# Designs tried in a protein design chat: VH-VL binders against Matrin-3 (MATR3). Part 9

Target 1, 76 residues: Matrin-3 (MATR3), of Homo sapiens (Human) (p43243r398to473)
Amino acid sequence: RVVHIMDFQRGKNLRYQLLQLVEPFGVISNHLILNKINEAFIEMATTEDAQAAVDYYTTTPALVFGKPVRVHLSQK
Short names: E, the ipSAE of ESMFold2; O, the ipSAE of OpenDDE; V2, 0.75 times the mean of E and O plus 0.25 times the DockQ between their complexes.

## First folded at step 4 (VH-VL)

Design p2 (from b7b with heavy chain E105L, light chain S31N S54Y S94D D95Y; framework fv_bexmarilimab; at its last look DockQ between E and O 0.11; V2 from the best seeds 0.00; counts 0 for: pae E 8.4 > 2, placed apart)
Fold by ESMFold2, look of step 4:
Structure p2 (fold): chain C 76 residues (1-76), chain A 121 residues (1-121), chain B 108 residues (1-108)
Amino acid sequence: as target 1 above (76 residues)
Amino acid sequence: QVTLKESGPTLVKPTQTLTLTCSFSGFSLSTSGVGIGWIRQPPGKALEWLAHIYWDDDKRYNPALKSRLTISKDTSKNQVVLTMTNMDPVDTATYYCAHTYGDYLGWFDPWGQGTLVTVSS
Amino acid sequence: EIVLTQSPGTLSLSPGERATLSCTASQSVSNSYLHWYQQKPGKAPKLLIYDASYLESGVPSRFSGSGSGTDYTLTISSLQPEDFATYYCQQYYDYPYTFGQGTKLEIK
């Protein structure tokens, strides 16, 4: 039930930008932004919510600071 | 190699204004995501966050001290300046500046060596 | 504002012993937005553990962190002479950022 986001540029309000990608799809229970590489993990309350977010971004570009990022379900 | 160093007066009198400069190297404050924070530590007491300035000139202040603090930067000199008004003996502390990156702005690494400021008659 | 309370205030142990240091938050820092710093006399704090459980580069594996919500722990499995110092927790979950009052780890 974890959304994995990669390839984003760091910047002001990065956390807000990342959370906004998945907020429409459900309740966020936790998140982790890795400090040394540009990857983040957002845990949602249900697997269905996480899958809905990933499915949406299959056809709609996920943007952080106006630049495309990769979104998929975590293997973690 | 990122380094920071605090400079300014080591002794101020009550009611005076303290001005501290953080001089740094190994990064530019014009780089997106970079910031500088100020933290103080009274002798033998806990650390207290004071203020932060971002690469885009956004500023944050500890609400308990906001009326007394001003932070600014000079990117051409690689410097950040903190001003604290109406100093009192309880403000005696070691003052540190520290590097931050991105929305992990509470992630202070590295720190300067610190400068002790004593407020006394 | 989130208040961090560390216990014990002072911990007296011998080299080779296991140290357990606690940090309790006045409200949840649910995303584990909590750091641990080591500070030796006359030196600036040094980041040891970030985000509750991740070791900073160059930190020995005898250090570990754990916890979630309001309760966090720093453990040193086999104390070395250089580990006797003061340790602080720091949260960055909620503004303003705050630090615990410290635990002094001293030689018995």
Scores: ipSAE 0.012, ipTM 0.645, lowest interface PAE 8.4, mean pLDDT 87
Fold by OpenDDE, look of step 4:
Structure p2 (fold): chain C 76 residues (1-76), chain A 121 residues (1-121), chain B 108 residues (1-108)
Amino acid sequence: as target 1 above (76 residues)
Amino acid sequence: QVTLKESGPTLVKPTQTLTLTCSFSGFSLSTSGVGIGWIRQPPGKALEWLAHIYWDDDKRYNPALKSRLTISKDTSKNQVVLTMTNMDPVDTATYYCAHTYGDYLGWFDPWGQGTLVTVSS
Amino acid sequence: EIVLTQSPGTLSLSPGERATLSCTASQSVSNSYLHWYQQKPGKAPKLLIYDASYLESGVPSRFSGSGSGTDYTLTISSLQPEDFATYYCQQYYDYPYTFGQGTKLEIK
C-alpha cells in the first residue's frame, strides 16, 4: 500500500505537493521523502487506495511543480 | 507580506535562561511545509543555526546546543518561542528567526530584523 | 556535520568588476539544498539564490549561482556600489543546517 513517486523536481513546499498527488484517493498513513534522490514513498491506509492512485496516474499525468513525475506501486 | 520579529530580553546574566519570541504575520504555521528557524550571529562572526520547528510540530536542534535549547510554537498566536538555558558571555549574539518553506529542503526567507542579546554579569 | 568553506575570506574589487565567490562543501550536496545570502552591516541576511541557481524575486540579474556536488559559485557580473557586503552560503541537506564562514566583498 505504498505509492512510489520518482523524478520530481524539488522546490517550495515539496512535501505538500507530493502528498496532494495521493490525498484524493484515501488516507495517508505515512510518508518518506529521500534526501539524496528525487524519490518519495507514501503509505496509504489501504492497498486499494494506493492502487487507485497508481491506476489513475497511468492515464493522467502526475505533476509536481508542473512537471510530470513517475508514480508506481512500491514493492518494498 | 510575510514578516517576523524577535522579542525578549536584550541583557541576560550568566547561567540564566534566555527566552525569545518570534512573532510573525503573513502566513500560518499550520500550513503544510512551513517552518521557522532560529539563527544567531555573534558580533563580527558567522551565522549559526540553532533550532527549527515545522508546521507538524517536528523539531530539530543544533546537536552542539541541543541540551540547552527548546523550541515551541503557538499557532493561534502566530508565535514561536526559543529557550536557551545556562547562558554564557560566549552566547552574546544577534538572534534571528526566519521563515522557511519547510520539507527539510528549504532556505531562510524572510528573516526578522534580529535582536541583540548580551550575556554579562 | 557538513562544513561549508567559502573563499576567499575577503574580496577587494571595484565597481564594474566581476566577482566570483566560492563555497565548497565537505561532502556532496544536492543543488536543491544550497543557498546564498547577502548581509550588510547591521542588517539581517537576505536571500539571493536558492537551490544553487535560482534567483530570488527582486534580486538583480547580475547575480547568478552555479555549481553541483561539493563546489558552488556565486557570481556578480558587474559590481554595483550596493553589492559590497558579506555573502554566506548555506546548506539544508542535513542536520545541523550550516552556513559558510562568509566572504566579505569590500570596495578596493
Scores: ipSAE 0.020, ipTM 0.746, lowest interface PAE 4.5, mean pLDDT 91
ESMFold2 (binder alone), look of step 4: mean pLDDT 91; pTM 0.931

Design p3 (from b7b with heavy chain E105M, light chain S31T S54F; framework fv_bexmarilimab; at its last look DockQ between E and O 0.53; V2 from the best seeds 0.00; counts 0 for: pae E 8.3 > 2)
Fold by OpenDDE, look of step 4:
Structure p3 (fold): chain C 76 residues (1-76), chain A 121 residues (1-121), chain B 108 residues (1-108)
Amino acid sequence: as target 1 above (76 residues)
Amino acid sequence: QVTLKESGPTLVKPTQTLTLTCSFSGFSLSTSGVGIGWIRQPPGKALEWLAHIYWDDDKRYNPALKSRLTISKDTSKNQVVLTMTNMDPVDTATYYCAHTYGDYMGWFDPWGQGTLVTVSS
Amino acid sequence: EIVLTQSPGTLSLSPGERATLSCTASQSVSTSYLHWYQQKPGKAPKLLIYDASFLESGVPSRFSGSGSGTDYTLTISSLQPEDFATYYCQQYYSDPYTFGQGTKLEIK
């Protein structure tokens, strides 16, 4: 139930921007934003919510600071 | 290789203003996400954050010391300057500048070697 | 501000022993914003662990970090002579940057 976000650019309020990507799909239980790598992991309350987010961004581009990012379901 | 070095007076009289310069190499303060922070440490005591400046000239200060602190950058010279007014013996400490990356996710790495500033009459 | 309280203040151990250092935050801190440093006398602090559990390059694997919320831990599985130093935790989950008061790891 972890959403993996990759290839985002750094900027102010990055955490807010990243969390907003998945917030509409359910409750966020935890998150990790790597400081040295442009990757983030967002844990949703349910696997279904995480999957819903990933499915949505399969057909709709996920944008962080107006730039496309990759969104996948993490195996972690 | 990223390096930083603090420079300035090592002795300051009470009520005087301390001006420290952080000279760095191996990176540019124009790079998005980059910042430089100042941290001090009184002899035998803990670390205390003072101020931070980011690539976009956003500045942050320790609330307890904000009225006394000013931080600025000269990107072309690869320098950051910290001024602290109304120095007191209690401000005697080793002053460090340190590199940060991660747009407000702040860890400090690497650090300068630090410069001991003694405030005494 | 978020206050970080480290415990114990001083930890006396022998080489080969396991060291466990605690850092407690006054409020919940995201793991992405909690870091650990090592400082030896007369030297600048050195980054050990970032994002609560990630080892900085060059840091021996005997060091590890864990925790979440308000409770974080730095562990040294088997102390080496060069590990005796002062360790600080640090956060920037919210303004301002804050450090713990440090734990001094000394030889017993």
Scores: ipSAE 0.104, ipTM 0.808, lowest interface PAE 3.3, mean pLDDT 92
Fold by ESMFold2, look of step 4:
Structure p3 (fold): chain C 76 residues (1-76), chain A 121 residues (1-121), chain B 108 residues (1-108)
Amino acid sequence: as target 1 above (76 residues)
Amino acid sequence: QVTLKESGPTLVKPTQTLTLTCSFSGFSLSTSGVGIGWIRQPPGKALEWLAHIYWDDDKRYNPALKSRLTISKDTSKNQVVLTMTNMDPVDTATYYCAHTYGDYMGWFDPWGQGTLVTVSS
Amino acid sequence: EIVLTQSPGTLSLSPGERATLSCTASQSVSTSYLHWYQQKPGKAPKLLIYDASFLESGVPSRFSGSGSGTDYTLTISSLQPEDFATYYCQQYYSDPYTFGQGTKLEIK
């Protein structure tokens, strides 16, 4: 039930940029943004919500600061 | 490589306005994500965050002190200025400016050496 | 705002002992936004641990951080004389930035 986001640029309000990608799909229960590599993990309340977010971004580009990022389900 | 230095008066009288300048090098406030924060510490007491300014001129203030604080920057001079009105003896503290970077960073590093400001008649 | 409560207020230990410092948040905070600082008398605070568990460059491996949600811990596995200082936790999960009240680690 974790969405893994990669390849984003860092900048002001990065947290909000990342969270807005998944907010439409459900309740966010936790998140982690790694400081030294460009990866983040967003935990959703249900696996269904996380899967819905990942499925949406399979066909629609996920953008952070106007640039595409990779979105997939975390194995962990 | 990144350095910060606080400057301004070390003694002010009650009701006066304090103006502190943070001069920095090794980075630019024109760089996306960069910010400068002000934190104070009364002698022997805990740290208290005061205000923050980002490269895009977004400003944040401690709500308990917001009516007394103004933060501004001059990117071309590599300076940030903090103004605090109506000073009182309880505002006696060491005032620090510190570097920060974007919301994902969320910490202050490095800090200036600090300047002690004493508010006394 | 998020209140950070540190315990104990003062911790008196001898060199070589293990120190455990607690930081409890009034609401859940992501590990990405919980940091620890060390401050020695007369000096500015120094970033020690960022994102709950990552050591800043030059920080000895005897320091470690852990925790999640509301409960975070700073551990020093074998105290050295230079470790006697005041330690602050800090959060930026929610505006405004807040610091804990500090834990003073002093020589017994």
Scores: ipSAE 0.013, ipTM 0.658, lowest interface PAE 8.3, mean pLDDT 86
ESMFold2 (binder alone), look of step 4: mean pLDDT 90; pTM 0.924

Design p4 (from b7b with heavy chain G102S E105L, light chain S54Y D95W; framework fv_bexmarilimab; at its last look DockQ between E and O 0.09; V2 from the best seeds 0.00; counts 0 for: pae E 10.4 > 2, placed apart)
Fold by ESMFold2, look of step 4:
Structure p4 (fold): chain C 76 residues (1-76), chain A 121 residues (1-121), chain B 108 residues (1-108)
Amino acid sequence: as target 1 above (76 residues)
Amino acid sequence: QVTLKESGPTLVKPTQTLTLTCSFSGFSLSTSGVGIGWIRQPPGKALEWLAHIYWDDDKRYNPALKSRLTISKDTSKNQVVLTMTNMDPVDTATYYCAHTYSDYLGWFDPWGQGTLVTVSS
Amino acid sequence: EIVLTQSPGTLSLSPGERATLSCTASQSVSSSYLHWYQQKPGKAPKLLIYDASYLESGVPSRFSGSGSGTDYTLTISSLQPEDFATYYCQQYYSWPYTFGQGTKLEIK
């Protein structure tokens, strides 16, 4: 039920940029942006919501600050 | 150049209602994600967040003060208004408005110069 | 609500010295959900560091921030006369937003 986002640039409003990628797909229960590498984990209320987000970004580019990022379903 | 300026009375009597206006330029509240927050600082004391309002009229209030606060905006005039009822001498503080962006992302930058409001009988 | 406790309350140092200011949250604010502000007497606060470790535009490189979870640190590597001010941390992990009570950095 966790969406893993990678390869983003850090910057002002990063949290907003990351959260808006998955908000259309369900309720966000928690999130974590790692300090040492450009990766984040967004916990959705259900696994179905997280899968829907990942599936959508398989065919539609996920953008953070206008640049493509990778979106996966987390194995954690 | 983004600027904000607080205006309103500098002296208010206990029990009266304070109305403060934040006038700003260099940005618009029609822009998605943009908001204005109000923060106060009693003399020599810590900062206290009061309220903020976003472009979509979403409003948040400090729960300790919610019953006394009302925030509203006039996007066409580039103004945000804060009203605080039942003023008490403990509410004496410098009141700041500040630009903020996006719910839950929460920095305030830039800030207005602040206006000192004294509540005294 | 999340309480931020700053230490020390007052830090007295000389120009050229290294300052270390602590901010501890009553619960985790995750990574990057904490900001630092500088405030000089009679002036509005100024955003200094956002998301724990990123310097706002125009902030000198002698400032740095670090931390995660509950423990955050602001460091000034070599104090300049203009750095003597009060510093506040602010969390935005959860509503309502809260500020620490401040650390006053003053000339010894």
Scores: ipSAE 0.006, ipTM 0.634, lowest interface PAE 10.4, mean pLDDT 86
Fold by OpenDDE, look of step 4:
Structure p4 (fold): chain C 76 residues (1-76), chain A 121 residues (1-121), chain B 108 residues (1-108)
Amino acid sequence: as target 1 above (76 residues)
Amino acid sequence: QVTLKESGPTLVKPTQTLTLTCSFSGFSLSTSGVGIGWIRQPPGKALEWLAHIYWDDDKRYNPALKSRLTISKDTSKNQVVLTMTNMDPVDTATYYCAHTYSDYLGWFDPWGQGTLVTVSS
Amino acid sequence: EIVLTQSPGTLSLSPGERATLSCTASQSVSSSYLHWYQQKPGKAPKLLIYDASYLESGVPSRFSGSGSGTDYTLTISSLQPEDFATYYCQQYYSWPYTFGQGTKLEIK
């Protein structure tokens, strides 16, 4: 139930920008933004919610600061 | 309000070690995502990044100068220290320390006023 | 390392004119990991634009940034006397962080 976000832009309020990508799909239980690579992990309350987010962004570009990012379901 | 100030010797002899201290206020280096970087600028020349230290003690160095550089922090004193060994006249420059924001942002703001370090016999 | 090349080296213009400054990267800088600074003589650099196109708080709206990939631009729509300074671009896409060599904007 973890959404993996990659290749995002590192701007002000990055945390907010990342979380709002998945917020419409369910409750966020936890998150981690890595400092050494442009990746973040967002844990949803349910696997279904995480999958819904990933499915949505397969056909609709996920944008952070107006730039497209990659969204996948984490295998971790 | 975030402020930084560089301090240390303004004159160093060749082969000696330079030790600069960055004293800051308005933020804590214990805050996740916060960092401090050192940048230098020879008179009339461009900026050059030297080193960076983060709240979690992660350190990064300019590869060309890595063997000569050491960066450390004292969170309790709100200080970051940069040492540079084997100084040469070519190292004469204004040395700045600068703040980087949380969430691992990669721009420098604000900057210290800078301190001119002259390397001369 | 990523080399940033700024052009022109010196730009001579008059107040009221439009200024266009270029910053070219030796390789693509993804997600606009590029910043612009302004530096006046005897002063520390000041952040103008972050992440290629976002205006820092307090910076006049006549400043703007654009670009992607290897090509980035800083534009000043109508130069004011206080705008004459040296401008640097900087990338944070990969280590080591690097700066351009700067463009000096001087009054004609």
Scores: ipSAE 0.022, ipTM 0.734, lowest interface PAE 4.1, mean pLDDT 91
ESMFold2 (binder alone), look of step 4: mean pLDDT 90; pTM 0.914

Design p5 (from b7b with heavy chain H99R E105I P110Y, light chain S54Y Y93D D95Y; framework fv_bexmarilimab; at its last look DockQ between E and O 0.07; V2 from the best seeds 0.00; counts 0 for: pae E 8.1 > 2, placed apart)
Fold by OpenDDE, look of step 4:
Structure p5 (fold): chain C 76 residues (1-76), chain A 121 residues (1-121), chain B 108 residues (1-108)
Amino acid sequence: as target 1 above (76 residues)
Amino acid sequence: QVTLKESGPTLVKPTQTLTLTCSFSGFSLSTSGVGIGWIRQPPGKALEWLAHIYWDDDKRYNPALKSRLTISKDTSKNQVVLTMTNMDPVDTATYYCARTYGDYIGWFDYWGQGTLVTVSS
Amino acid sequence: EIVLTQSPGTLSLSPGERATLSCTASQSVSSSYLHWYQQKPGKAPKLLIYDASYLESGVPSRFSGSGSGTDYTLTISSLQPEDFATYYCQQYDSYPYTFGQGTKLEIK
């Protein structure tokens, strides 16, 4: 139930920007933004919510600061 | 290699203003995500964050000391300056400057050696 | 502000033993914003762990960090003589930056 976001650009309010990507799909239970690499992990309350987010962004570009990012379901 | 070094007076009288300079090398404060912070440590006590300045000139201050603190940078000289007004013996401490990287995500990966500032009449 | 409370205040152990240091936050702190430092007498703090569980470059693998929410732990699997020092946790979940009061790891 973890959404993996990759290749985002860093900027002010990055956490807010990243969480906004998945917020519409359910409750966020936790998150981790790796500070030395541009990857983040967002844990959703349910696997279904996480999957819904990933599925949505397979057909709709996910943008952070106007730049496309990769969104995958983490197996970690 | 990254280095930082604090400089300024090591003895200050009560009510006077302390001015410390952090001189650094091995990186630039024009680089996005870079910041310089000041942290102090009274003898035998814990660390206390004072102020921070980012590459974009955004500044943050410890709320408890904000009225007494001013931080500024000179990117061309690779220097950051901290001023602290109305010094008191309780402000006696080792003052460190340290670097952060991560665009407002703050860990201090490189530190100066620190400078002991004693406030005494 | 977020208050970080470290325990124990002093930890007395022998070389080769396992050390477990605790850092408890007054409110939930994201793992992304919890870090650990080592400080030896007369020296500046040294970054050990960032983002709760990632080793800073050059830090021995015997150091590890874990935790989430309000509870974080620094572990040293097998103490070496050079590991006896004071350790601080630090957060940047919100301003201001705050540090724990430290745990002094001393040789028994």
Scores: ipSAE 0.021, ipTM 0.768, lowest interface PAE 4.5, mean pLDDT 92
Fold by ESMFold2, look of step 4:
Structure p5 (fold): chain C 76 residues (1-76), chain A 121 residues (1-121), chain B 108 residues (1-108)
Amino acid sequence: as target 1 above (76 residues)
Amino acid sequence: QVTLKESGPTLVKPTQTLTLTCSFSGFSLSTSGVGIGWIRQPPGKALEWLAHIYWDDDKRYNPALKSRLTISKDTSKNQVVLTMTNMDPVDTATYYCARTYGDYIGWFDYWGQGTLVTVSS
Amino acid sequence: EIVLTQSPGTLSLSPGERATLSCTASQSVSSSYLHWYQQKPGKAPKLLIYDASYLESGVPSRFSGSGSGTDYTLTISSLQPEDFATYYCQQYDSYPYTFGQGTKLEIK
């Protein structure tokens, strides 16, 4: 039930920018933004919520600081 | 189950050096993005952030105290050590270690129980 | 550094009442970078609300946070006996990270 986000640039309010991508789809139970690489993992309360977020961003660009990022469901 | 515990002397004389050890379990500092911070609280006063160390050994210090602080880790022992030189009675406080989550070193999700350090003549 | 000033210093209320706790910053803090902690005597602080308005796991829904810029608020909609504690705000927008001086919420 984890959303994996990558290829974002780092900047002020990065954490807020990343969380707002998935907040419309459900409750966020946990998250991890990696310090040394531009990847983040956002855990949703349910797998259905995470899948809904990934599905939405398959056709609608996910933007962080106005630039596209990759969003997919964690398989592990 | 994540736990942290502070250990070290509870009574220190002025000018001495304090060494505190944070021993933790349920997670490892080999995990990317994980860190340990130290925070203190004088009796009845506000919390004060002291220092932080990341899994990759990146270190940050409160600039008001930087000349007095040293932080280090031993990842294989699940320990972080804080050293504070030239102790003064104003440094009397409960000292906590806490785990940080992800990129931001101001986010403390698990705390130790704290250890009271008294600095007196 | 950013100084956080909490008000009131002490708030005396009865169970069932609504509590409103204020945190004012000396310069603007992004709403993503302000936390609220609860601390009971002899215990470590416990993260309650992160990034101004998001509840930490296991925190009852009677707690809520709001605010932006320099002015932030923690609200407890119907006080329970276990809510009587000291509450701290904390910013991590700019170095060094700082805490407010606390608001003690005590039973009347």
Scores: ipSAE 0.013, ipTM 0.613, lowest interface PAE 8.1, mean pLDDT 86
ESMFold2 (binder alone), look of step 4: mean pLDDT 90; pTM 0.914

## First folded at step 5 (VH-VL)

Design g1 (from i1 with heavy chain V50I S57R D59K; framework fv_ixekizumab)
Fold by ESMFold2-Fast, scan of step 5:
Structure g1 (fold): chain C 76 residues (1-76), chain A 121 residues (1-121), chain B 112 residues (1-112)
Amino acid sequence: as target 1 above (76 residues)
Amino acid sequence: QVQLVQSGAEVKKPGSSVKVSCKASGYTFTDYYIHWVRQAPGQGLEWMGIINPSGGRTKYNQRFKGRVTITADESTSTAYMELSSLRSEDTAVYYCARDYDILTGYYLDYWGQGTLVTVSS
Amino acid sequence: DIVMTQTPLSLSVTPGQPASISCRSSQSLLHSSGKTYLHWYLQKPGQSPQLLIYEVSNRFSGVPDRFSGSGSGTDFTLKISRVEAEDVGVYYCMQSTQLPYTFGQGTKLEIK
């Protein structure tokens, strides 16, 4: 139930930009933003919420600071 | 069970390159980072770099100045570390190691057995 | 780069006696996440390093409770309450708060 986001640029309000990508799909239970590698992991309350976010961004570009990023499902 | 199995020892001439492999098993390869760490005979541990096997993103220790390339092959669950322009000072045991659970840590939990690379005459 | 300094560089202990190893960092290891990424590894002769303690004080799976870690900021300690023969090897602290990850120079533990 973890959404994995990659290839974003760093900038002011990065946390807000990343969480905003998944917030419409359900409740966020945890998050981890990795330094220097430009990856983030956002744990959703349910597997269905995580899958809905990933599915949406297969057809709609996910943008952080106006640039496309990669979104996929990671299993814990 | 988690296991990282590395390729065998190599002897190389100065100026050549070496490519060491690290085959992962017992877990989902793309869910954990792989690091490379080396140890010269009788010396301490030196961090070389990291790869995310999902997508192949890397970050290197600048001490190796464009000589290190780390790659990963998802289809074989294998990470590779290539070191070029070898010098005698590159004689070391090279280790791959897994980063702990991607959600909870930034540390090396399981290590390969190590690969001795000898650079001489 | 964050510099990690260990003391002592070597120590020799009688079985059953305690041992203590210090690790100091050139800057605070407290991460913006609120966690402190300081870890301890043991390298037994002829073997790969193995994780003992992660994030200052948490024992890794299978590590005996004789091992404990403590500290904060820049000053950290690994303690072994009763040293046993299988504890022989080189102990390393490592920080992963910033890239590049850096190790202390190592502390060699020997049995008298």
Scores: ipSAE 0.005, ipTM 0.630, lowest interface PAE 11.9, mean pLDDT 84

Design g12 (framework fv_cilgavimab)
Fold by ESMFold2-Fast, scan of step 5:
Structure g12 (fold): chain C 76 residues (1-76), chain A 123 residues (1-123), chain B 112 residues (1-112)
Amino acid sequence: as target 1 above (76 residues)
Amino acid sequence: EVQLVESGGGLVKPGGSLRLSCAASGFTFSDAWMSWVRQAPGKGLEWVGRIKSKTDGGTTDYAAPVKGRFTISRDDSKNTLYLQMNSLKTEDTAVYYCTTERYGYFYSGMDVWGQGTLVTVSS
Amino acid sequence: DIVMTQSPDSLAVSLGERATINCKSSQSVLYSSNNKNYLAWYQQKPGQPPKLLMYWASTRESGVPDRFSGSGSGAEFTLTISSLQAEDVAIYYCQQYYTTPTFGGGTKVEIK
């Protein structure tokens, strides 16, 4: 499954910042950072890994460059 | 070699002030959440407050008994944590420990501790 | 305010025997969405600062011997030392981090 991250600001090392949000929860198999909107999709090796990341950020703020972002499980 | 060293403790009269320092070495201080925990003589542990890393917002949280009297700050260029203690009361008498919460949002376990510095508030 | 209550206040156990320490929270510290218990255990020996033993109720900190195990969920937790050794004489504290941290009152473990 895929973790959908939204509402981040762009900046130096954005890819690193986004991947750091999910790396503690498992192996990342793919990622896509959109060029026209501030959204990214990060595919985890397992559905359980993706769900763990999303569940964690329901109670803990996910921050990119010090600002909160939205983290959801992608339906795509 | 992860180490925390507290200093600044001493004897103060009620209503007085003290500033404690905690010097950190052996880890990336700027990435760590830092806390103060105290222990009155012969008593249990009591969390005092924390300061998050700058990347995690740099915000502070305090336990109710010290809110409005104590202020936590950090100087990442000096790898030093501070606790400014104002309007001290006799019940603030304790050994004050500096601790790290290096895993931040993963868990708030206090994985590294200093040796503590004694603060005695008495007349 | 989440209040942590430990029992017993003190415990005397013979070397090689099992020690069991209980910790009760006034509210559940289990977050149902991620199934994690926001609970840690610490060991404090005389004249020393506390040492983190356990987090997420049952995950041992690096370097902690496997004779230490944590169990329980929600509001009732247990720390077990399966075979007490001389170096295990200490006061043990539970701590919740579901909200801002609060510690239990401590359980003193002594050799009988």
Scores: ipSAE 0.000, ipTM 0.600, lowest interface PAE 16.9, mean pLDDT 84

